# Ledger of designs, part 12: VHH binders against Pentatricopeptide repeat-containing protein At3g56030, mitochondrial

Target 1, 310 residues: Pentatricopeptide repeat-containing protein At3g56030, mitochondrial, of Arabidopsis thaliana (Mouse-ear cress) (q9ly43)
Amino acid sequence: STVNPNPTASPGRRTCVEFDNLIFKAGSSGDFEAVRRLLNSRVVNACFNTTATFKFLTNTDSYSSSLEDLRRILPQTDAGYTRKHSYETLIARLCKLGRIDDALVLINDMAIGEFGLSTCVFHPILNTLTKKNRIEEAWRVVELMRSHAIPVDVTSYNYFLTSHCYDGDVAEASRVLRKMEEEEEGVMSPDTRTYDALVLGACKSGRVEAAMAILRRMEEEGLSVLYATHAHVIGEMVESGYYALSVEFVMAYAGKDKRLDEENLGSLASKLIKRKRFKEAKMVLKEMSVRGLRMGDALREFHEKNVLQS
Short names: E, the ipSAE of ESMFold2; O, the ipSAE of OpenDDE; V2, 0.75 times the mean of E and O plus 0.25 times the DockQ between their complexes.

## First folded at step 4 (VHH)

Design a05 (framework vhh_brivekimig_d4)
Fold by ESMFold2-Fast, scan of step 4:
Structure a05 (fold): chain B 310 residues (1-310), chain A 123 residues (1-123)
Amino acid sequence: as target 1 above (310 residues)
Amino acid sequence: EVQLVESGGGVVQPGGSLRLSCAASGFTFSSYAMSWVRQAPGKGPEWVSSISGSGGSTLYADSVKGRFTISRDNSKNTLYLQMNSLRPEDTALYYCAASPEEWLKYLGGYDYSSQGTLVTVSS
């Protein structure tokens, strides 16, 4: 729901950073008429709200002062994109501050004012609630979405899936997957984040072979595997004692991305050395050398002493 | 009524062997992939091994590969786990579980699971 700013602006027009600075000064000084004017003029100058737009709103602020002033002026901003995006940005800010009840009040303001509720308005709330393991409240937010005829998308389900997978709660993760398959009769299409969550869940539950099967399925469906997903698998393999398998894994995925290879083989070699798995570590370092991959100082020293001398 | 009834657990010394059995009823056994899952005291469940409905494909956790053998007899609706060269770290409650979808079985997304049979490897 947050749009990243374009750093290059036309000559003579203010940048998104300059608008954020002006809004910060106006909001900090209690000049909410200036905030309203700046939000309106921002769009005219082809700038958009950022994560910093409402940074003057903090937990040290008075409960009823800045937020109440914002609630008063936001309905007076230009209808359409400006108003809708300002509500979305403020809701995201409140969620970052942990002010979930205030965020829900703004969602109600949007619904009553008919300011264009969409699925993305609910994402930061679901993300925050699931990360805090407030799962019951998160499902109540899903029911709120349904009451407004807002479809529950893959991203919304991914928040629940990631939370349960992070806890290693494979039973609840499987329940979420079944709900996704039943949603809107048409099967929801899992995305890269869905598979990342499943790999994480397999790893957290000690199911390394399952994590590998999920990665193969992800590639069969034409999805790119994230660097973070590889890190989950390598970390769990080493933590659980699957040393030989970890070597096979990094070798099988090598040769496509030099940066990924340097990270995968380098981190694996370091972890194997720390666990005194020198046979496997030497195999990894030899492959790094053959492929011309960069080694950090510690790995290069170990390689020179223990692999090149062998 | 769906039932998965396990047998074969017990106490064994390190290096010993045990054969677990899981008798299934109430569903079309040959249509399901079958898995063994274990849970050590105070730990979460760990997937051990799986076998396809036909018995043509088997998968093993690295910790048991070369020591454990999964098999099935579809005419008897029975799943087996032959455990050789047992180690103290193999001590756990062992469950059998049935899943129609291969990746879902690995995540504990089983349609049916048993109550568990205790295996203790001591001394």
Scores: ipSAE 0.008, ipTM 0.255, lowest interface PAE 8.9, mean pLDDT 81

Design b01 (framework vhh_7ocj_1)
Fold by ESMFold2-Fast, scan of step 4:
Structure b01 (fold): chain B 310 residues (1-310), chain A 121 residues (1-121)
Amino acid sequence: as target 1 above (310 residues)
Amino acid sequence: QVQLVESGGGLVQAGGSLRLSCAASGFTFSSYAMGWYRQAPGKQRELVAAITSGGSTRYGDFVKGRFTISRGNAKNTVYLQMNSLSVEDTAVYYCASPEEWLKYLGGYDYWGQGTQVTVSS
């Protein structure tokens, strides 16, 4: 696990934000002994590391000794969850900064020290490398996982799948799916993120009807469709000129979730207006009104002028 | 409606060449990845070659160095140039999307009717 924030701090105990502020101050001033003490003590208050914990590390500090100071003190944090979670959080921060080589050094430190190296440690580095289209390096990280007997999970494969699907590269996406099927633990089960990537790939390759079929399959398998997945389909339908189909799509999925309906119909109406598809836009706005869905100011003004006054 | 129509198959002597064509209609071809598959009698269908919208290619091990996949976006057509043909290449050749993708596409089958390739010794 990378983050487990406590829902409620006890009266008089420091919050996660307060710990992050103290660590920022200590790290910025070079007081790494204070950083070590704060990392140990925050766990006692059930305040775990956040994305801000190592924020004192920046791209402008890439040549400084701050990372070497952290490498010295992290093995001295309390063994078990505190140490493991501190390494995980620092690796995620380094990946956010694009400091991939530094993240790999920490992974090696965890392996040598036996500090709880696990699958989730590799997720930020695979995510960063695939997003930067450094695919060959990402596959070398997968080999590093295998060399440490760390299982390659669906989440790891989803990073590769998402990258290729975003590019509309169906052939490479299929190669990733084949690798998933060849895993030693047997057939990997697609999750919501796997289907989201496939919907995106279908849309990017001009296969809007295929994207709709994948959504239907997700529902048949009892998987919850992400709001982002609906947004991808709507966006690509409009981009590709499937205006009538986009209206049919949002209507077909309407009536189950009011928030989703407001996002789907509102977004579609805005995109249709921008494309000057006023007939389809008016149909969507009329349906929003009939269903009692909230409209933003621009859509409300358009609706009053062009639908209610017509 | 998506339609894929293969052509160019026939009878050829071992060592000869054939060029298969797949004419596509009903979708924005230039945005679509395409593949060629084959099925010999009594065997499972297998991937021969695939090409992305950007032109990246991959091949089955049995055809590497002999076959070349290409695309002509202006004609909405994907091609398979088959050189140094052997008796083992005898099969029905199908134009389609990549095989692994179809497992997740919920019954959308972008297969053509197939074209017979027969290689005689």
Scores: ipSAE 0.017, ipTM 0.206, lowest interface PAE 6.2, mean pLDDT 80

Design b02 (framework vhh_7ocj_1)
Fold by ESMFold2-Fast, scan of step 4:
Structure b02 (fold): chain B 310 residues (1-310), chain A 123 residues (1-123)
Amino acid sequence: as target 1 above (310 residues)
Amino acid sequence: QVQLVESGGGLVQAGGSLRLSCAASGFTFSSYAMGWYRQAPGKQRELVAAITSGGSTRYGDFVKGRFTISRGNAKNTVYLQMNSLSVEDTAVYYCAAGSPEEWLKYLGGYDYWGQGTQVTVSS
């Protein structure tokens, strides 16, 4: 587990936000020696790199010297934590910008320089490629991981699984699951994100009953079901016209977690109102009232005007 | 054993109609969700339409308003009525049966699949 080393800065020490602002200014002005010094001094003040650390790096073209300047100074940062996390943060930034080839160059730099190449460096690349449906390139990245003797973890496979499940491609999702089973280092067990992807796939393929069965299995295995997983089911049921079933679903899962109930019933009521399914919406709002669940302002106004007044 | 047998495919002119049938055996049909999928040459299979055991339906965006899925539990058959056909609807159409228990058993869900029926729409 990783704990934030600087959630509250001590008096006289710079905060993570202050370091990000200084690095942004230095990088924007081309002062990469200042960037190097700031990256090194950050760890002394119990700070760490954030998603904003390399925000001065953009996808603007033409003669971009900023990445080449970073490639020159990063090997000169303090070895260990500082250097490793600076590479990891920069690779994540390049992936967010869609600069995949540049991210791969940095991975090669890490491998050649022996700068602590690890599984997490590949996660942003696999995530970006699978989200863009560049699946063949994503599998080549998996081959690159294997060439460096880096284990392909459940998180890496979950990116492929999510992509295929989003497309309703249960056959390809099954192939990914079989590849997970073939991994030799440790038992690769489905986690919450694996089941979330499978629930999404069941919904996208029109198998709402399968989605419900997967949720039941998650609970049986003691996994915490994400609010997002319930949101997938509710959203797809309403989008596909399964209005009565969506009411049945939220009622069946009600009574265990008040916050989940507020989110599920509130979201469903809002979606039903948008679809002008007022009979079902009123039933959901009535149940929220009976259970003492909080309503947002729009739902409260609708309920007062259309359900409570007679 | 589970078997799904498609029929009703063939050659049709653009703007025409076809009705596909899928006869199911080897399981309790009324409790299963049924679906129609299609696959054009060089493409992945895609969902055309699905119907739950209770009769609720779902359609792919590209066929919505033109195709209708229905089921006859007494005859263990699912149907796909295809209207306003275009050349882009040319594909092999597959019938599939979905069981939540079987889907979970394989952790990726192998649906029971028919052998497919060819639909060719000429311009």
Scores: ipSAE 0.014, ipTM 0.265, lowest interface PAE 7.6, mean pLDDT 80

Design b03 (framework vhh_7ocj_1)
Fold by ESMFold2-Fast, scan of step 4:
Order: sequence, then C-alpha cells, then structure tokens
Structure b03 (fold): chain B 310 residues (1-310), chain A 124 residues (1-124)
Amino acid sequence: as target 1 above (310 residues)
Amino acid sequence: QVQLVESGGGLVQAGGSLRLSCAASGFTFSSYAMGWYRQAPGKQRELVAAITSGGSTRYGDFVKGRFTISRGNAKNTVYLQMNSLSVEDTAVYYCAADTSPEEWLKYLGGYDYWGQGTQVTVSS
C-alpha cells in the first residue's frame, strides 16, 4: 500500500486532491481563514491531510509570513483529530523542507496548548535528522520527548537503527538494539522496519548468510518484507558473487506480488547480464516468461536473441 | 548453506603436537574472521584463537606461545597448530566463523556458524 492514500469521495463530495488544491490556492493568496475552514470540512468527506496539504509553504515564503499565519489559525481548528492531524502534517512538511527549528516551535505550541502531543509528532523530525546523519541532534530530540513524558517507541529507534545499518556500522546498530531492550515501558517489540534495518545492515557489512537468516525469521513471524529490502539483498548477493543463491532467493519469494516479482527478477537478470553470468540470467528470464512477468526493452531484446532463438 | 568441517583431532602424548583444520563452504571465507574454541567436560566453551580477514590474531591466555592460528584463503581453510600439548588441553575443539553481534542473535533464530567439533585427547 501507498504511504499517502488518496481515497475518492462519493459523487458530489470533494476528494483529498480537491481539498489540497483549494488549500494551496487559499494559502498562496494569504486567505488563512479559508485554510482553517477547509481543514475543518475535510473530515465530512472522509479525506485525510496529505504531504501536499501544506505544499504552499516553501523555503521562499519567508517574506510572506505563511508559517506565522498558520500558527495563528491552527489552534482555532476543530479540537481532536482535525487539530492534532493538522499540526502533525505541518510538522512533517517543515521537516521535509529542512526547517527543523520551525518544527520544534510547533511541537512547543502543541505542548503549551495541550493539542494532543504524542510520540508520532516527533517521527518526522527524528527521520529527517537521522537521514542527514545529524545523530547528536536526533538524540537531543529524544531527550525532549522524555522531558514531555512522551514514550520513545520502536519506530523512533528504527530511524537510528536504519541510519547506522545503512552505513554498515554494525557496532552503533548494536548499541541502538541494546537501548531498545533497556526501555522501561515493557520489552520493545521489533516490527517489520526493525528487521528490514538489520537485513540492510547485514547486507552492507557483507553478511549475506545473516541477511538470509533474518528474512527467514521474518517469514516465520508472518512479517511482510519491503520492496527495498529485497533490492538490498539481491544487490549484495550479486556484489559478493552469490549468483546461484540470488536466483534461488528470487524464485523462492516469487508468486505473491506480480510487481515485486517483475522488479526482483528484472533487476537480478540485468545485474547478472552486466557480470556476464549468462547461464543464471537465462534461467531468470525463462522464469519471467513462464510467469508472464513484464520485461523492460533491454531484457526483452536479450531474451529474444539469447533464450527464445534456437 | 554454511558448513564448517573440523579435522586433525585425535590422541597425542603430553609434549606432542597436532594440527587442526577447518574447511569452510557456503560463504565468502576471505571476508570473515575465523576462530577456534574448546570445551572440556564440565567447563564452559572458551576462546582458543581467532584470526581476522586481514590476518590479525588473538589467543587465549592458556595457549599463547604454544598455539598458532593461520588461514589459507585459496583453500577456504583455517588451521590451528598446537605445540607442547598438556593433559589440560584435552577438549572438543570447535571451528567458528565470525557471527553477527549478540544483540542481533535473536533475529537469526537457530542459525549458527559452528562446526561439529573434533576431539583432542592428551595422555600423560
């Protein structure tokens, strides 16, 4: 599923896209009372705020004072879901723009106004800081969470874990896992993102067998594997010379999702061709043909010339 | 499938020598640290020697100066040369590939990169 679903409304009602367009127009023209009314009315049409809701807010809007106008009207939106979600969406937008200090101001506004400050409000800030390798600042945000008695959840730790695993820094990743196990609010339960981060770390450190063991554990626990995680495993297997194992991997996980299969088998075939592993590449292309999977132009040409031709 | 197969164990007189070998398969041997551990009856498993992918070595205090670990990347084999053996060296000797850190082990399930072990018996 998409991260930002945009459900269609019943005939005669506005869609989330229509609400985003109206809010963009109102915000761009400085009509913040219209923005407030549109945020309130969105709930009636069973629509959600999206990452595009506050798209009119940009780094070039500093001369229009749009953020200060938003800070004025958001406390005046309907209490509960509407107000809380509007703050969450704006904080996410500021984080995407790299405006971390402004996002922290909004968190303080939520705390003072008692507008439902919770763990998920901090997620975009932790995500942005860890992705930019601003790890010390990210840990200060964790301290801010504790100062407001906000629990640090598995998702928050997963941002740190993913950052260190992406760098192949197994030692720092292990320190994060240790901190997760020291949490007082019960034993922290690993989720799909925890496992995905560890698979990434195993791959980046050249530990293909460890990555495979983690994937088998995920399957045993009924956890879904992200598309990106499959790509990391396939890439590392090929990079490390595990050609036969890479074929076995994509075959073993085939049959559940056609789009994933097209990406996995197609990517593997391309990588094997580049490494001149034609025997394994032909096996993958034959399986794509048998399963009716779509091939890009280069793979289709190679398949017709080298596999289908006698 | 990762496999580690030990050989070279047996019965030897005190003061004698043995060379243990561990043949590795199913992984990129040259990229992994390798180690030898031993376990005597009623004792915990202890580190005997370890060698990094780059060739740096470590030894347990009780074997330092007597044992030498080495690796042959071309043959995917790690060796333990055991000199000046004493009856206290009697144990099952296990070959191990460098595993993920302890904090990761619960995510690996029951998968281990250990050999079956080879018995070394030193008589008086």
Scores: ipSAE 0.281, ipTM 0.610, lowest interface PAE 1.8, mean pLDDT 82

Design b04 (framework vhh_7ocj_1)
Fold by ESMFold2-Fast, scan of step 4:
Structure b04 (fold): chain B 310 residues (1-310), chain A 121 residues (1-121)
Amino acid sequence: as target 1 above (310 residues)
Amino acid sequence: QVQLVESGGGLVQAGGSLRLSCAASGFTFSSYAMGWYRQAPGKQRELVAAITSGGSTRYGDFVKGRFTISRGNAKNTVYLQMNSLSVEDTAVYYCAASPEEWLKYLGYDYWGQGTQVTVSS
């Protein structure tokens, strides 16, 4: 589920978006004492940092001094959750900007100051490095985690796994799985994201039947299947010419989640129409109509012309 | 279409031997890990033996020293030689196949329909 950061804000309390706007104004004007106070006060209003909290920090020379100002004030924020989460959010922002060395400096600040350095602080760095295919540097970050006695969790390994699976590099994905095995043997359990990465890898290597088997196993283990995981399988079935199987797949999963059904059947119908697989597309659109699922404008027009009148 | 077809099951007396075969089609056999599992009525499916694409083997504790798994890549077939059979070995035996790279977390992707092995006293 997508989470609204402040869905239950009381009347008169500021939202996380409002706090982000205030911090943006303060940071943009160089008022870092105001930034510090706003970071402290947000918790009182049931708010927490978002991806926009440090948006005033950019990749230009004009903001080089802003990082040093933040490094000065962050140790002065309230200890515990507020300080830790502020460092986490800033590290994530630096990673998004590609400023990996600056993010590592902040991690060192957290370690020296004993500001609650933990596994989740390293997640944005590992995510960014693996997505940029800077795999050797990402493994050095894992070694940095070990040097601080920080546990490497399944989420950390999932970043490596997803990167290699996205490239269809089954050999490297297998090496990652072996490294996961080497961690306290039997303690690291695969999660929803692990299975998503493996489904992606099966799809990227052209193994549609394997992808389906992975999905079935995921369900057998009681794990929730992500919308993205369904999209990987549907896309690969259509790409590989498994049109009838793709229809069977979306029908088999239909009836449990209306939003998922709209995404699955709508996406499949659109892909089948583009491939000129009109017979299969009509079957999917008819099922959408029977189930009362919403169609976008293009699908509704096609359905009215080709299904309702045929 | 992936297909695994078991053969060689049947009725045997305690102390006897059986050789199970599993013929595979629809995938590149030489790159897949193969395994044998068994399930007796009212019990969970359990690992009997597994063999990697490279020929390394693993066995369940209850069959070590009595059963031997092997593979013939030229014939796309995996074998289970079962010696010194006991009544407790009575079960449906399933052939299983998986891309080796996912075996640790996913188990086996493909399963045969099973072959019955019955050991009488």
Scores: ipSAE 0.015, ipTM 0.262, lowest interface PAE 7.1, mean pLDDT 82

Design b05 (framework vhh_7ocj_1; at its last look DockQ between E and O 0.04; V2 from the best seeds 0.00; counts 0 for: pae O 13.3 > 2, placed apart)
Fold by OpenDDE, look of step 5:
Structure b05 (fold): chain B 310 residues (1-310), chain A 123 residues (1-123)
Amino acid sequence: as target 1 above (310 residues)
Amino acid sequence: QVQLVESGGGLVQAGGSLRLSCAASGFTFSSYAMGWYRQAPGKQRELVAAITSGGSTRYGDFVKGRFTISRGNAKNTVYLQMNSLSVEDTAVYYCAASPEEWLKYLGGSYDYWGQGTQVTVSS
């Protein structure tokens, strides 16, 4: 019984993928009226937009004309959620294409049209800019948010924090944290991403101890830890020559999540092998085997050759 | 029996250099982080330098590039090259060994300690 992911989807309703495909065809053919209708129909059928919804919009010769047409028809979509969601989806697409200026144009369209401008609408822009290390521009976007009386949330700040932490810029990271603390619109609480960034920063600055401390704090606070967070720590441990400690680390956290275990132990084993730390690698692989964890092909081969035949 | 035997300490004039050595025995040297600590009269013991089994190093804030820790796995020895010594560097220097634990690496309790070697820097 194919569990229909949408329990409310009657056996004849179009899937999100089908809508995306139809929109793709319509958009690619220049039928933007069809795009409009499909956007409306999609929401009515409880199918949300996806990252593929505006996939027909690409950095090609038709980009400008297509964007103009989209700007024309989006205001004509159903008011409320449909329209807002469509703008958000398109803005995200533009950001993916590196068209930040055009994304900002749509922000302006939303503002003028009063189409439900909110904090989340800015997230893709901030994320893209900070990832590209366009930090000053990102702050200008924050100011733009404020100018529209849009609150700046923890997610917004996390983009900045992550960027600086990735660069190992502790001073700038600290500045961002201070700004978060000073935020007037209520008590901004750090979230999992905040801590992840800090762990990353600690690792990038060669402070494995700090990373571990932060990780413990996360646990104490009952925050979920991202796979990436563990990866940062494992990576830095190996880089710093903490081979035995890295093994201890992955073992200590093993047993709660099989996928996480596969990722952590597998990654560690690979890194250890690369550094010719075969003793430790074998330990990890043995543990993987005992736990019935999946190994990649390379690790499997190594395990067979060096562990099983020994 | 685990032994850490320090050598190379002594009297040196300000601006001079010393090389400390710590010979380790009784454990798998290659699996341990090694460190040098110092304790001056009336002061707390502080980290001078540490080196992981993998060769990564850490130094106390006061070192400022003057000292270098290294290890010779073939000889089970850890070294501390100290250059540009000052009177403030006068202390008993201790060799320490620990399994790879980040807390210990940061100056926590090591599993094994040497008896220490006196370093005296005269003005």
Scores: ipSAE 0.000, ipTM 0.237, lowest interface PAE 13.3, mean pLDDT 88
Fold by ESMFold2, look of step 5:
Structure b05 (fold): chain B 310 residues (1-310), chain A 123 residues (1-123)
Amino acid sequence: as target 1 above (310 residues)
Amino acid sequence: QVQLVESGGGLVQAGGSLRLSCAASGFTFSSYAMGWYRQAPGKQRELVAAITSGGSTRYGDFVKGRFTISRGNAKNTVYLQMNSLSVEDTAVYYCAASPEEWLKYLGGSYDYWGQGTQVTVSS
């Protein structure tokens, strides 16, 4: 149905989900003037765009022309944050749909209209291209960023680094690290995602000791260690047959975050059971019990049958 | 596959000299930092010498000018010339390598290691 929203609605009357639903109905019915008004009104109500805002735009026949309508109305949204964020959100949606060329058309629209291009607008494009192993295209997007005097940030480099590290390509990951170091002095600081990528790269190249050295470095830098980082190391230790070391690893890092401990020890126990390493698995489960850590149902059953009984 | 193969170890008389070699393969040698470490029984592994891809060198304090690290990029080989050897230099010597850009993330460790070569100094 056609949406005819009240543009003067009180702050807090509508939620972000309600605005997204209204925009979905309006866009689906072809009422792009209502879409324009809702994009403006939601910001007045402190409701910012979400990953669902442009969900009516799809790759199906029923929505094929919607991009052209959006290209017509987005310049007409309120200047500043509203318009810039609408472009950012739409670009991210197009990237999720795999429509990179369309996302680049919107980049050009923003440049011509002087709507405030920034580094974050390019992030979903770089992320999508690097995940799909379209590395040369991703570097061409970096050159496009430079042609608009837009700086390449740590997040942008992390997309390249993560892609190369996932492939275990130490040489290409090293090239990215060099480019990061060659950026402006004192500006390019590695972050948690940088270290996560490097741990992944060490694991994918089968170098468990390097992965542990990098984790030790993260602690020295005062960085939070993510679940994904620990999971990569645990997985590689078990895959490489370092069962005793894997137990030592989780014990060395346990005691700082109960939720993280539950996930790490639980994951290790499950992997050890799958590999029929029951002695090591029992050690991990005993330690989980001693520390009062929650077990999943399968682990609890194993623990009761195999640890508490014996 | 990265491979580091040490050679040139053995038995040597105190006051003598020995030259260690480490042949490297499986990476672009000229872009890697290289190092020599040693480990005596009951001791931790310690830095002997390191050389950057650009040729800058660093030595462990105990070296006191007696050892020289060098690299032959055309031969993909790093060398350790050891002079004025004493019984305290008896250890297993390891070749190590990392891409230059990874070193600061490794906290003074290296990514790749050789199997080691024994150096024994008799009095």
Scores: ipSAE 0.204, ipTM 0.611, lowest interface PAE 4.7, mean pLDDT 85
Fold by ESMFold2-Fast, scan of step 4:
Structure b05 (fold): chain B 310 residues (1-310), chain A 123 residues (1-123)
Amino acid sequence: as target 1 above (310 residues)
Amino acid sequence: QVQLVESGGGLVQAGGSLRLSCAASGFTFSSYAMGWYRQAPGKQRELVAAITSGGSTRYGDFVKGRFTISRGNAKNTVYLQMNSLSVEDTAVYYCAASPEEWLKYLGGSYDYWGQGTQVTVSS
């Protein structure tokens, strides 16, 4: 069984979904005193904020006024968990909307008001800035963290690492890794996203041997590459002539997501056919057929002619 | 763009010596960890010697005391001095390089490889 993201409240209490719906209605109607009361009441009912809590806040002129109303009411929410978590959730929402300057204002509000500023508050802003390749601004946010004695964790470094690895920038990726090593011994521990970023970087820089070595190390540690990285791994393995290994890689990750499987096996089969690696291509197409995966027209034609009839 | 070119291999009598060189280009050599590996026919590739950017060295168990790895940052070259050679040292010798910060994620292996140079030791 999977973990429920919206925990059911005790009998007679409102659920997190019910609170999100009420907050959406109140915020959409400009009733920010109701929003404040609902944020306080949520904790009493053993609920927490979700990604939907501030969904009424958007990139419209009317919602610019809504942000000022939120800045007025948030300091008036119950101290501790309610107030801290509401700021964290709103900052994440602003980052998702690309409203970086507004998110920084809220971080400053938290710091001045002493509302429990912590590492997780900075994650959405670092993620957004690095994804937009605003690297200098992202490092200024890291300096802001240090000025408040907030530790720079592996998640924060992974945003920088992933950005440079996506660009195939080995030198900059190496500088990030060096900064990670400079953190206090035992505090910084690489995780799945660290290894995934390095696999991506190896692939984007054409270093198939490095990608293979990192994948082997990930297997030893029980880690798996992220879905978005599969296409880059497949592409580099085929480009570098590691056909059998590309089939092994795709098969090892098959069976978890049907659409990912269709994309991975289909892409691999197409690349193998173009390189006239018909033995490996037939193995992949046969597996697609066995798993009931959809083939594009060209792959279906090849499969019917060369696999089903041979 | 990273390129490693080995030289100095050849035929040598047991008890003799050889000096292998590996010329590196396409990266900031002084920041990279360098290594020598070997592979005999039908056997797995094995570590012969490794040197960090700072000059710290490590050796494979069967070559300790006989082989010495060194680096010349001014010439972008890593060397392997091979003394007291035996027939068991016959293999293709590969130069390897990695940005030092990546090395632990590579499981102690390297990500850039030369084409290799043949070393044959006759009895």
Scores: ipSAE 0.498, ipTM 0.714, lowest interface PAE 1.3, mean pLDDT 85
ESMFold2 (binder alone), look of step 5: mean pLDDT 84; pTM 0.857

